# Designs tried in a protein design chat: VHH binders against q12xb4. Part 35

Target 1, 267 residues: q12xb4
Amino acid sequence: MLDFVGLGLFDEKDISLKGLEKIHNADKVYVEFYTSILMGTDLEKMEMLYKKKITVLSREDVEQHAEDWLVDAKDSNVVFLTGGDTMVSTTHVDLRLRAADMGIKTTLIHGASIASAICGLSGLQNYRFGKSVTIPHPYVSNRGVRVVSQTPYDTIKNNIEAGLHTAVFLDIDKDKGYMTVNQAMEILLEVEGKLGEGVMVDRLAVGIARAGSPSPVVKADYIEALRDYYLGGPLHIVVIPAELHFVEAEALVKLAGAPEGILENID
Below, E stands for the ipSAE of ESMFold2; O stands for the ipSAE of OpenDDE; V2 stands for 0.75 times the mean of E and O plus 0.25 times the DockQ between their complexes.

## First folded at step 20 (VHH; framework vhh_lunsekimig_d3)

Design r3 (at its last look DockQ between E and O 0.76; V2 from the best seeds 0.00; counts 0 for: pae E 3.0 > 2, grease 24.6 > 24.2)
Fold by OpenDDE, look of step 20:
Structure r3 (fold): chain B 267 residues (1-267), chain A 125 residues (1-125)
Amino acid sequence: as target 1 above (267 residues)
Amino acid sequence: EVQLVESGGGVVQPGGSLRLSCAASGFTISDYYLYWYRQAAGIERELIAYIYTYGTYFYVDSVKGRFTISRDNSENTMYLQMNSLRAEDTGLYYCARTKYTYDSSGYRRYHFDHWGQGTLVTVSS
């Protein structure tokens, strides 16, 4: 059997009791930290609390060589741990499908998700969100050209036109690190400069840092200003609101320090 | 010691190209915001382009499409590729660095703390 267990948002204590029970009954426990990471803990603390040895799997282990460790789940209890909630990433879904193809029974134990946490922290309404997107780290191509993805810009634009908010995930890269809200704002403004469609000009944005921690930061401001705001350490995520409900606007002002001027634009 | 040293200036005809370099020492360029300025004779110094720590960049309208700012982290050097040069591009070109601190509200406040000596660019027929 293979149990997918979401660890929650921040540290080793965010796991559910059911998740912990699965770990205690497991013969083998694996974890991946490339889709998400618990910034408030480490492997040692996790192992100590869970009272189980945990094997860290690389992206390659999960995406190219999953069968090598999935096979253990045919005859034993295997737990696969992920930050946040399980099955949020398409990678996890793919893994579950592979398990099914192998005749392995799977179960899901859910954890707290950043997808819902951003709503709770900002006061934005969850049913008003559209398609989410990830801002990748820019890179230099083999031709020596800087490549900045326009996909986030377009996704946000489409959502705004539809009256929907956008959850903007920020890239995690082993070499480039954890993308910050500041970097995200820079990227969006750079794309704005290239396209000139006006989508990001004076656009309200919400930066969230360390959701699930004892000291999360939620700050709303226009992108140009938010670019220069200090949110502290990782992880960061961005929300780009579309048209705001009056309750949302009030929440952003009172809870996220948004400019009071946004209240004037509410019908 | 922090230093910025510009090079690459010279005399070119209209329509020509130059590549300026700003060699940094005493600090890592990727950790700071860097700027290109120029000053023509009798005219106030003006901003040309800048690059942020994450590598995003911006240009003033007068140089858009003609100038390209870049940096090579391995060489710790910032560059300004100047194409389609015009007479009005003549001037002393400076590179500069800014440092920022956070104010009580949590926002960055920037200040220039280092300037190069400049490199002269002359565009004339």
Scores: ipSAE 0.399, ipTM 0.721, lowest interface PAE 1.1, mean pLDDT 94
Fold by ESMFold2, look of step 20:
Structure r3 (fold): chain B 267 residues (1-267), chain A 125 residues (1-125)
Amino acid sequence: as target 1 above (267 residues)
Amino acid sequence: EVQLVESGGGVVQPGGSLRLSCAASGFTISDYYLYWYRQAAGIERELIAYIYTYGTYFYVDSVKGRFTISRDNSENTMYLQMNSLRAEDTGLYYCARTKYTYDSSGYRRYHFDHWGQGTLVTVSS
């Protein structure tokens, strides 16, 4: 049997009681850290709390060599751990399909997802979100030319035109680090400078840091100002609101410190 | 001691190109935000481009598409490649450095702490 267990948002305590029960009854426990990272914990703390040895799987182990470890679930209890909620913003449905082809029963034990946490932290309504996007770190090409992806700008533009908010994930790189809200604002303004379409001019953004921690930061301001706001350590995410309902605007002002003037322009 | 030294200015014809350099000493340029300004005769200095520690950059509309800012950390030097030059681009070109502190509300407050002496660019036929 293969149990997919979500680890939640921040630390080893975010696991559900059902998830912990599955771990305790497991013969083998695997985890992957390449789709997300729980900033408040590490493998040792997880093993200590869960009282179980946990084997880390690489992207290749999960995506290319899954059957090497899935086969154990035919006659024993195997748990596969992921940050957040197991099937949200991952391609792990493929593992469930492979398991089904092998005659292996699967179960989903949910965890809190960043996709829902941003709604709770900001007060923005979940049904008002459009397609999400990731801002990748800019790079310098082989010819010495700086390359910055325009896709996030275009996604935000299209969502705003449809009256939909955008969840904007921020890139993680071993050399360039965890992208900050400040850097994300700079990148969006750089692309605005190239395209000149006005999408990022006088545009409200919400920066969120350390969702799920004891002291998350939620700050809303116009992009130019948010570029200069210190949110502290990782992990960061951005939300770009479209038109706001009154309750959403009130929440941003009261919970995220948005400029009070946004209340005058509510639809 | 902190120094910024511009070079590469000169006389060019309209449509020509120049490459300006801003050589830094006494600090590592990748740790600071760097700017190019220009000053025409009788006018206040105007911002034309800047580059941050992360490597993001911005241009004013009048130079966008014609000027390119870049940075070579191994040479501790910032550059401004100026193409399709026009008469109105004539002036003294300065590089500058800022630093920031956080105010009590959590926002950065920038101030310029060092400027170069400038390099003259003259666009005339």
Scores: ipSAE 0.329, ipTM 0.699, lowest interface PAE 3.0, mean pLDDT 90
ESMFold2 (binder alone), look of step 20: mean pLDDT 81; pTM 0.789

Design r4 (at its last look DockQ between E and O 0.82; V2 from the best seeds 0.00; counts 0 for: pae E 4.7 > 2)
Fold by OpenDDE, look of step 20:
Order: structure tokens, then sequence, then C-alpha cells
Structure r4 (fold): chain B 267 residues (1-267), chain A 125 residues (1-125)
């Protein structure tokens, strides 16, 4: 038996009671921290609260060598822990499919998701969101050329044209760290500078930091300004709104400190 | 001691190329925002390009497509590759380090805390 358990947004206490029950009944507990991470806790605190030894799996363990540890679930109860909600990442879906191929029965225990949390924190309406996208860390190619993905820019553009908001996930890299809202704004502006399509010109953006924590930060401003706003420590996420409903605009102004001028642009 | 030293300037014909260097010492360039400025005779100092600590960069329209800013962290040096040079590109080129603090509203306030001595670029037929 393989149980996928979402841990929630911030610390070890965000897990559901059902999730905790699964852990208590597990013979083996694994966790991955590369798709998401609980910034308000650590492995030791988790193990203490859950009263179970937890084995951390690397990206390679999960993506390339999953069968090596999945096999344990054939004859025992195995729990796979993830930050946020389970199955949000395609990686988790892949694992579940692999388990199915191996004849392993799976269950899901859901946790709080950043996908819904951003709506609650910002006041933006969940049904007005389009395709989400991740901004990857820029890198230098083997040819010595800086590579910046244009995919986020295009995705945002398409959503805006369709009147849809964009959830913009920010890259987590073991070497480059947690991407900040500031860095994300810089990247989007850099791409704007290259393409010149005007998508990011005077574009409203929402930066969210430490969702699920006792002190989350939600700040809305134009990209140029938000680039220079201090949101504090990780994790960060960005939302790029399209056309705003008047309730959304009001929420962004009152709850996220958006410029009052955005209220004037509402139909 | 923090120091910025520009080099690579010279005399070139229109259409020519130069590569400027800004060698930094006393700090790590990847930790700071660095800017290229130029000043023509009798003209106010002009922003050309900048690179942020994260590695993102921007150009003013007058040099876009012709100039390329880069940095080599191993050499602790910022570069400006200038192609298709024009007479109007003539001037003293400076590199500058920018530092920022956060104001009470949570927004960054920038100031230039170090400048190089400049390197002269002359584009003339």
Amino acid sequence: as target 1 above (267 residues)
Amino acid sequence: EVQLVESGGGVVQPGGSLRLSCAASGFTISDYYLYWYRQAAGIERELIAYIYSYGTFFYVDSVKGRFTISRDNSENTMYLQMNSLRAEDTGLYYCARVKYTYDSSGYRRYHFDHWGQGTLVTVSS
C-alpha cells in the first residue's frame, strides 16, 4: 500500500489528522523537498511530531529510481510525503502511475495547497485563473550564453488575452536557491525588454510570501515597483492578474496594498 | 577597499567594435547591481546598461541590439561589448556599483556608492 500525503503549506502542524494517521500506520515514510518545502519546520521536528523516521528522497530517487523504493509498498505500508497538496506536481502523478503499473494500491490524503491559498490571500477568484506556469532560474549554456525562458511570459500573455489570471510558480533549485518575487519580476522585465510586446509594461502583479505562516506577506503593485519591494523570506509565489472584477480590485487594494488607481480601470 | 577600474577604450571608426572591461576589487560583483554610464563632452551623463546581482540586465534603447553587457564572476569583471559603433557613442564610459536599502514602506532605495575613473571611447572617421 502506498499513501500519498500532502503536508500543507508551512510547518509540521499543517498535516491533516488523516495524514498523521497514515504516517503512524506506515512501515516506511518517505518525503521529497524539491517540489515544495515546509519553511517553518525541519526533518527533526517532523519526525518528533509524527513519531516516525522519515527518509528524504532526492529528485533522482523520485524521477529515476522510484521502483527501488516503491517495491516496498507491495508488501508493506509506505507513505510518501510532499509539501502542499499531493498530485499537484506531475512528478507525483507519475509516481502514482508507476505504482499502479507495479500493482500497488494507492491512496491520497490531501493537504492545503498554494493553488487555493493564493486566492484566499489575495482575494482573487479561483475560477478566473488560467494555465499556471513556473519561472525557472536562468542559466548559462555550454556556449556561455545566458538562457532565460520565455515560456512564462507567453503563458501570462495568453492568459491576459483570455481574461485569465496566472499563477506563477517560482523555481526551487538546490544550488540557486528559492526564487524570490523580486527575481521573478526582474526576469519578466528582462524578457519584456527582449520581446517588446508590452505584456509586462505597467502590469499589475501580486507577490506572496510564506503562505500558511503566521506572518504571510501579500503585496500587489506594478511589476516595476514590486521588483523593489521586500517580501521577506521564502517561499514566494507570484500572481499576474488579468482583467479584475471590482471585488478583486477592492481586495487587492485593501488586502494587498495595490495602488488605488487600479480601481479606476475597472468597468 | 572597493575599486572599479574601466579599460578597453580607444579610437575606432564608425561601424567598429570595442570591448570595455570593468574590473572590480574589494567586493564580489555578483552581489551587487552594476551599471554602465557614458558622458560625452558637454553632455549630461547617460545610462547605457545595467546588470543586477541576479544576473538580469537591461539596455537603453540607443544601444539595444548593438551593446552587450556581461560579467565573469571568476574574474570579478563586468564587460560591455560594443558593436556597430557610431559617432554619438563617443564619450567617457563609467562603471558604477549600486547599493540599495529598504525604506519604511518596504521599497528599495538605490544609490551609487562607487564609480570608476572611466575609459574614453572615441568613434571618428
Scores: ipSAE 0.364, ipTM 0.687, lowest interface PAE 0.9, mean pLDDT 93
Fold by ESMFold2, look of step 20:
Structure r4 (fold): chain B 267 residues (1-267), chain A 125 residues (1-125)
Amino acid sequence: as target 1 above (267 residues)
Amino acid sequence: EVQLVESGGGVVQPGGSLRLSCAASGFTISDYYLYWYRQAAGIERELIAYIYSYGTFFYVDSVKGRFTISRDNSENTMYLQMNSLRAEDTGLYYCARVKYTYDSSGYRRYHFDHWGQGTLVTVSS
């Protein structure tokens, strides 16, 4: 049997009781760290709490060589751990399909996802989110030109025009590190300066740091001001609201420190 | 000691180009925000452009598309490439170093703590 268990948002304690019970009953426990990062833990901490040895699988082990370890689930209890909620990646759905082809029964034990956490932390309505986007780190092209992706700007524009909020994921790069809300605001303002369409002018943003930790930061302000706000360490995510419902605006003021003036313009 | 030394100024005709340098000593330029200002005779210094420590840059409207700020971390030097020069670009060009602190509300407060002596650019036919 193969149990897919989500680890949640931040540390080894985010696992559900159902997930922990599956681990305790498992003959083998696998984890992958390439689809998500839990900043509050590491393998040693997980093994200490879960009282089980955990084998780390590479991207190649999961995507190209899955049968090498899936076969164990024919005759024993195998657990596969991922950050956040399991099956969010379509690649892992393929893994369930391969298991089914091998006659292996699979189950899902869910964990908390960042997609739901941003709604709870900000007070923004979950059904009012449109297409998400990632801001990549700028780079220098083969022609020696600084390249800054315009796609995040255009996605935000399209969502705003549809009355939809945008979840904006921030790039992670081995050389450039974890992108901060400050850097994301600077990038969006740079693209605004180039395009001049006004999308980022007087635009509210919500910066969220360390969701799921004991000390998350949730700060809302206009993009220009949020560029200069200290959110502390990673991981960061941004939400760009569209037109706010009155409850959403009140939540941003009271829970995220948004300027009170936004309450004067809600419908 | 912290020093900023501008160079590369000179006399050019309208439509010409110059490349200004701001050589830094006593600190690593990639750790700071750096600004270019210019001052025409009898006028207050005006902002031209700046570059953040991670390479993001901004320009005032009057120079967008004509001026390019850059830096070379290995030479510890910031540059201002000025193309399509106009008579109105004539003036003394300064570079400046900026640091910031966080105030009690969590927001940055910026401080100009060092200035160069300037390099003269004259655009005339």
Scores: ipSAE 0.150, ipTM 0.592, lowest interface PAE 4.7, mean pLDDT 89
ESMFold2 (binder alone), look of step 20: mean pLDDT 81; pTM 0.780

Design r5 (at its last look DockQ between E and O 0.89; V2 from the best seeds 0.00; counts 0 for: pae E 2.2 > 2)
Fold by OpenDDE, look of step 20:
Structure r5 (fold): chain B 267 residues (1-267), chain A 125 residues (1-125)
Amino acid sequence: as target 1 above (267 residues)
Amino acid sequence: EVQLVESGGGVVQPGGSLRLSCAASGFTVSDYYLYWYRQAAGIERELIAYIYQYGTHFYVDSVKGRFTISRDNSENTMYLQMNSLRAEDTGLYYCARVKYTYDSSGYRRYHFDHWGQGTLVTVSS
């Protein structure tokens, strides 16, 4: 059997009791930290609390060589740990499908998700969100040209036109690090400078840092201002609101320090 | 000691190209915001382009599509590729380093803490 267990948002204590029970009954426990990471803990603390040895899997282990360790789940209990909630990433869904193809029974133990946490922290309404998007780290092509993805810009634009908020995930890279809200704002403004469509001009944005921690930061401001705001350490995520409900606007002002001027634009 | 040294200036005809260099020493270019400025005779110094720590860059409208700012970390040098040069591009070109601190409200305050000596660009027929 293969149990997918979401660890929650921040540290080793965010796991559910059911998740912990699965770990205790497991013959083998694996974890991946490339889709998400618990910034408030480390492997040692996790192992100490869970009282189980945990094997860290690389992206390659999960995406290319899953069968090598999945096979153990045919005859034993295997737990696969992820930050946040399980199955949020398409990678996890793919893994579950592979397990099914192998005749392995799977179960899900859910954890707290950043997808819902951003709503709780900002006061934005979850049913008003559209398609989410990830801002990737820019890179230099083989031709020596710096490449900045326009996909996030377009996704945000489409959502705004539809009256929907956008959850903007920020890239995690082993070499380039954890993308910050500041960097995200820079990227969006750079794309705005190239396209000139006006999507990011005077656009309200919400930066969230360390959701699930004892000291999360939630700050709303216009993109150019937010670019220069200190949110502290990772992880970061961005929300780009569309048209605001008056309750949302009030929440952003009172809970996220948004400019009071946004209340004047609410019908 | 922190130092910025511009080079690559010269005389070119309209429509020509130049590549300016800003060689940095005493710090790593990728760790700082770097700016290109220029100053024509009798005119106030003006911003041309800048590149942030993350590598994002911006241009003023007058040089968009013609100038390209870049950074080579291995050489610890910032560049400005200038194409389709015009007479109005004539001036002394400076590179500058910018630092920032956070104020009590949590917002960045920027400060130009180092300037190069400049390199002269003359565009004339």
Scores: ipSAE 0.374, ipTM 0.689, lowest interface PAE 0.7, mean pLDDT 93
Fold by ESMFold2, look of step 20:
Structure r5 (fold): chain B 267 residues (1-267), chain A 125 residues (1-125)
Amino acid sequence: as target 1 above (267 residues)
Amino acid sequence: EVQLVESGGGVVQPGGSLRLSCAASGFTVSDYYLYWYRQAAGIERELIAYIYQYGTHFYVDSVKGRFTISRDNSENTMYLQMNSLRAEDTGLYYCARVKYTYDSSGYRRYHFDHWGQGTLVTVSS
C-alpha cells in the first residue's frame, strides 16, 4: 500500500494526525525535497518527531526509477512524503498511475497547501485566482545573452484583463538561491521597462513570507515600494491582485498594510 | 580605499557607438548597486541606467533600446554600451556606487556613497 502524505507549510509539526498515523504504521518512509522545502525543519527533526527513518529520494529516483522503490508497496506499508499537499503543484499523479499499473492501492492524506494559505493570509477570495506562474531567475544563454522571461508579465496581464488574481511562485535554484519578493519586483519592473505596456505601473502586489510559521509576513504595497520592503527570510511568494472587491481591499489594508487609498477606488 | 574610474569617452559622429567602462577598486563590483549618470553643460546630472546587485537593470526612457548596462565580475568593472548616439547624449558620464539601509518602517533608503571623476562623451559631426 502506498500512502501519499502532505507535510504542510513550514515545519515538522504541520503534518496532520492522520499523516502521522500513516508514518507510524509504515514499513518504509520516503520523502522528496525537490518540489518544495519545509524551511522550519530538517530531516533529523522530522525523524525525531515521527520516530521513523526517512529515506530521501532524488528527482531521478521519483521520475525515472520509481518502480525500484514502489515495488515495496506490494508487500508492505509505504509512505511518500511531500511538502504542502502532495498532489498540488506537483506531477506526483504520475506515481499514482504507475502504482495502479503495478496493482498497488494508493491513498492521499492531505496537508495544508500554499495555494490555500495565500488566500487566508491576504483575504483574497480563492475563486478569483487565474493561472499561476513562476518567475525564473534570469540567466545567461549559450550566446552570452541575459535572458529574462516575459511569461510572468504576460500571465499577470492576461489575468488582470480577466479580473483574476495571479499567484506568482518564486524560483528556487541551488546556485542562485531562493528568490525574494524584492527580486521578483525588480524582475517585473525590468520587463515593464522593456515592454512599456504599463501593466506594472501603479500596480498593487502582495508579498508573503514564511507562511505557516509563527512569524509570517504579509505586506501589500505598490510594486515599486514593495521592491524595497524587507520581508525577512525564505520562502517568499507574490500575489498580484486584479480588480478588488471591497472586502478584499479592506483585508489588504487591515491585514497586509496596503495603502488606505486603495479603498477610495472601490465603488 | 574605494575608487571608481571611468574611461572610454571620446568624440563620435551621430549614429556611432562608444563603450564606457567603470573600473572599481577597494570593493567587489557585484556586491553593490551601480549607477550611470551624465551631465551636459549647464544642467544637473541626470540618471541614465543602473544595475542592481542581483543583476536586474533599468534605463531611463531617453536611452532605452540604445544603451546597455552590464557588469564583468572578473575585471571588477561595469560597462555602458552606447549605440545610435545623438548630439543630446553629449556630456560627462559618471558612475556611482550605491548602498542601502533599512529604515524603522522596513523600507530601503538608498545612499550614493562614491562617485567617479567622469569620462567625456562628445557626439558631433
Scores: ipSAE 0.485, ipTM 0.789, lowest interface PAE 2.2, mean pLDDT 92
ESMFold2 (binder alone), look of step 20: mean pLDDT 80; pTM 0.776

Design r6 (at its last look DockQ between E and O 0.62; V2 from the best seeds 0.48)
Fold by OpenDDE, look of step 20:
Structure r6 (fold): chain B 267 residues (1-267), chain A 125 residues (1-125)
Amino acid sequence: as target 1 above (267 residues)
Amino acid sequence: EVQLVESGGGVVQPGGSLRLSCAASGFTVSRYYLYWYRQAAGIERELIAYIYSYGTHFYVDSVKGRFTISRDNSENTMYLQMNSLRAEDTGLYYCARVKYTYDSSGYRRYHFDHWGQGTLVTVSS
């Protein structure tokens, strides 16, 4: 059997009791930290609390060599741990499908998700969100050309036109690190400079840092200003609101320090 | 020690091109905001362009479409490609590094902490 267990948002204590029970009954426990990471803990603390040895899997282990460790679940209880909630990543769904193809029974133990946490922290309404998107780290191509993805810009634009908020995930890269809200704002402004469609001009944005921690930061401001705001350490995520409900606007002002001027645009 | 060294200046005719370099040492260019300034004789120093740590760039209107700011991380150097040069582009060109701190409200405050010695660009017929 293979149990997918979401660890929650921040540290080793965010796991559910059911998740912990699965770990205690497991013969083998694996974890991946490339889709998400618990910034408030480490492997040692996790192992100490869970009282189980945990094997860290690389992206390659999960995406290219999953069968090598999935096979253990045919004859034993295997737990696969992820930050946040399980099955949020398509990678996890793929693993579950592979397991099914192998005749392995799977179960899901859910954890707290950043997808819902951003709503709770910002006061934005969850049913008003459209398609989410990830801002990847820019890179230099083999031709020596700087490549900045326009996908986030377009996704945000489409959502705004539809009256929907956008959850903007920020890239995690082993070499480039954890993308910050500040970097995200720079990237969006860079794309705005190239396309000139006006999507990011005077655009309100919400930066969220360390959701699930004892000291999360939620800051709303216009993109140019937010670019220069210090949110502290990772992880970061961005929300780009569309048209605001008056309750949302009030929440952003009172809970996220948004400019009071945003209330003037609310009917 | 942090250093900025400009090069590439010279004499060119109107319509000509130059490529300026700002070689950085003691820090990584990709992690800082870098600026190009120029100063003509008898005129105050003026902003030309900047590039932020994550690649965002800006140009003043007078150089838009003619100048291109870039950086090469492998060379740890910032560049200014100048095309279609005009007489009014004549001046001493400086590169500068900007550092920022956060104020009590959590917002960045910027200051120029390092300047190069400049490279002279002369556009004349």
Scores: ipSAE 0.231, ipTM 0.629, lowest interface PAE 1.9, mean pLDDT 93
Fold by ESMFold2, look of step 20:
Structure r6 (fold): chain B 267 residues (1-267), chain A 125 residues (1-125)
Amino acid sequence: as target 1 above (267 residues)
Amino acid sequence: EVQLVESGGGVVQPGGSLRLSCAASGFTVSRYYLYWYRQAAGIERELIAYIYSYGTHFYVDSVKGRFTISRDNSENTMYLQMNSLRAEDTGLYYCARVKYTYDSSGYRRYHFDHWGQGTLVTVSS
């Protein structure tokens, strides 16, 4: 049997009681850290709290060699751990499909997802979100050309035109580190300077740091100002609102420090 | 010990090009924000372009598409490539080093703590 268990947002204590029960009954426990990072914990803390040895799987183990470890679930209890909620913003449905092809029963034990946490922290309605996007770190190509992805700009533009908010994930790179809200605002403004379409001009953004921790930061301001705001340590995420309902705007003003003037432009 | 030295100015016809350099000493250019300003006679210095430590860079509207700011960390030098020059681009061009602190509300406060002496660009027939 294969149980997919979400670890939640921040640390080893975010696991559900049902998730912990599955771990306790498991013969093998696997985790992957490549789709998400729990900033408040590490493998040792997880093993200490869960009282179970946990084997880390690489992307290759999961995506290319899944059957090598999935077969154990035919005759034993296997748990697969993922930060957040295992099927949200991952390709892990493929593992469920492969398990089904092998006659392996699967279950989902949910965890809190960043997709829902941004709604709760900001007051923005979940049904008002469109396609999400990730801002990658700029890089220099082999020919010495600086590459800055235009895709996040275009995605935000399209969502705004459709009246939809955009969840904007920020790149994680071993060399360049965890992208900050400041850097994300810099990139969006740089791309605005090249395209000149006005999408980022006088545009509200919401910066969120350390969702799920004891002291998250939620700050809303116009992009140019938010570029200059200190949100502290990782992980950061950005939300770009589109047209706001009154309650959403009120929440951003009162809970995230948005400029009060945004209340004058809503129905 | 911190110094910024601009060079590359000169006289050029409208439509021409110049490349300005800002050679830095006493600090590492990639750890600071670097700005280009220009000053025409009788006018306050005006912002032209800037590059942040992360490598993102920005331009005022009047120079977009014509000017390119860049940085060479191995030479500890910032550049301003100026193409399609116009008479109104005439002036003394300065580079500046900028750092920031955070104020009590959490926002950056920028400090222009070092300026170069300037390099003169004259665009005339």
Scores: ipSAE 0.640, ipTM 0.880, lowest interface PAE 1.6, mean pLDDT 93
ESMFold2 (binder alone), look of step 20: mean pLDDT 80; pTM 0.777

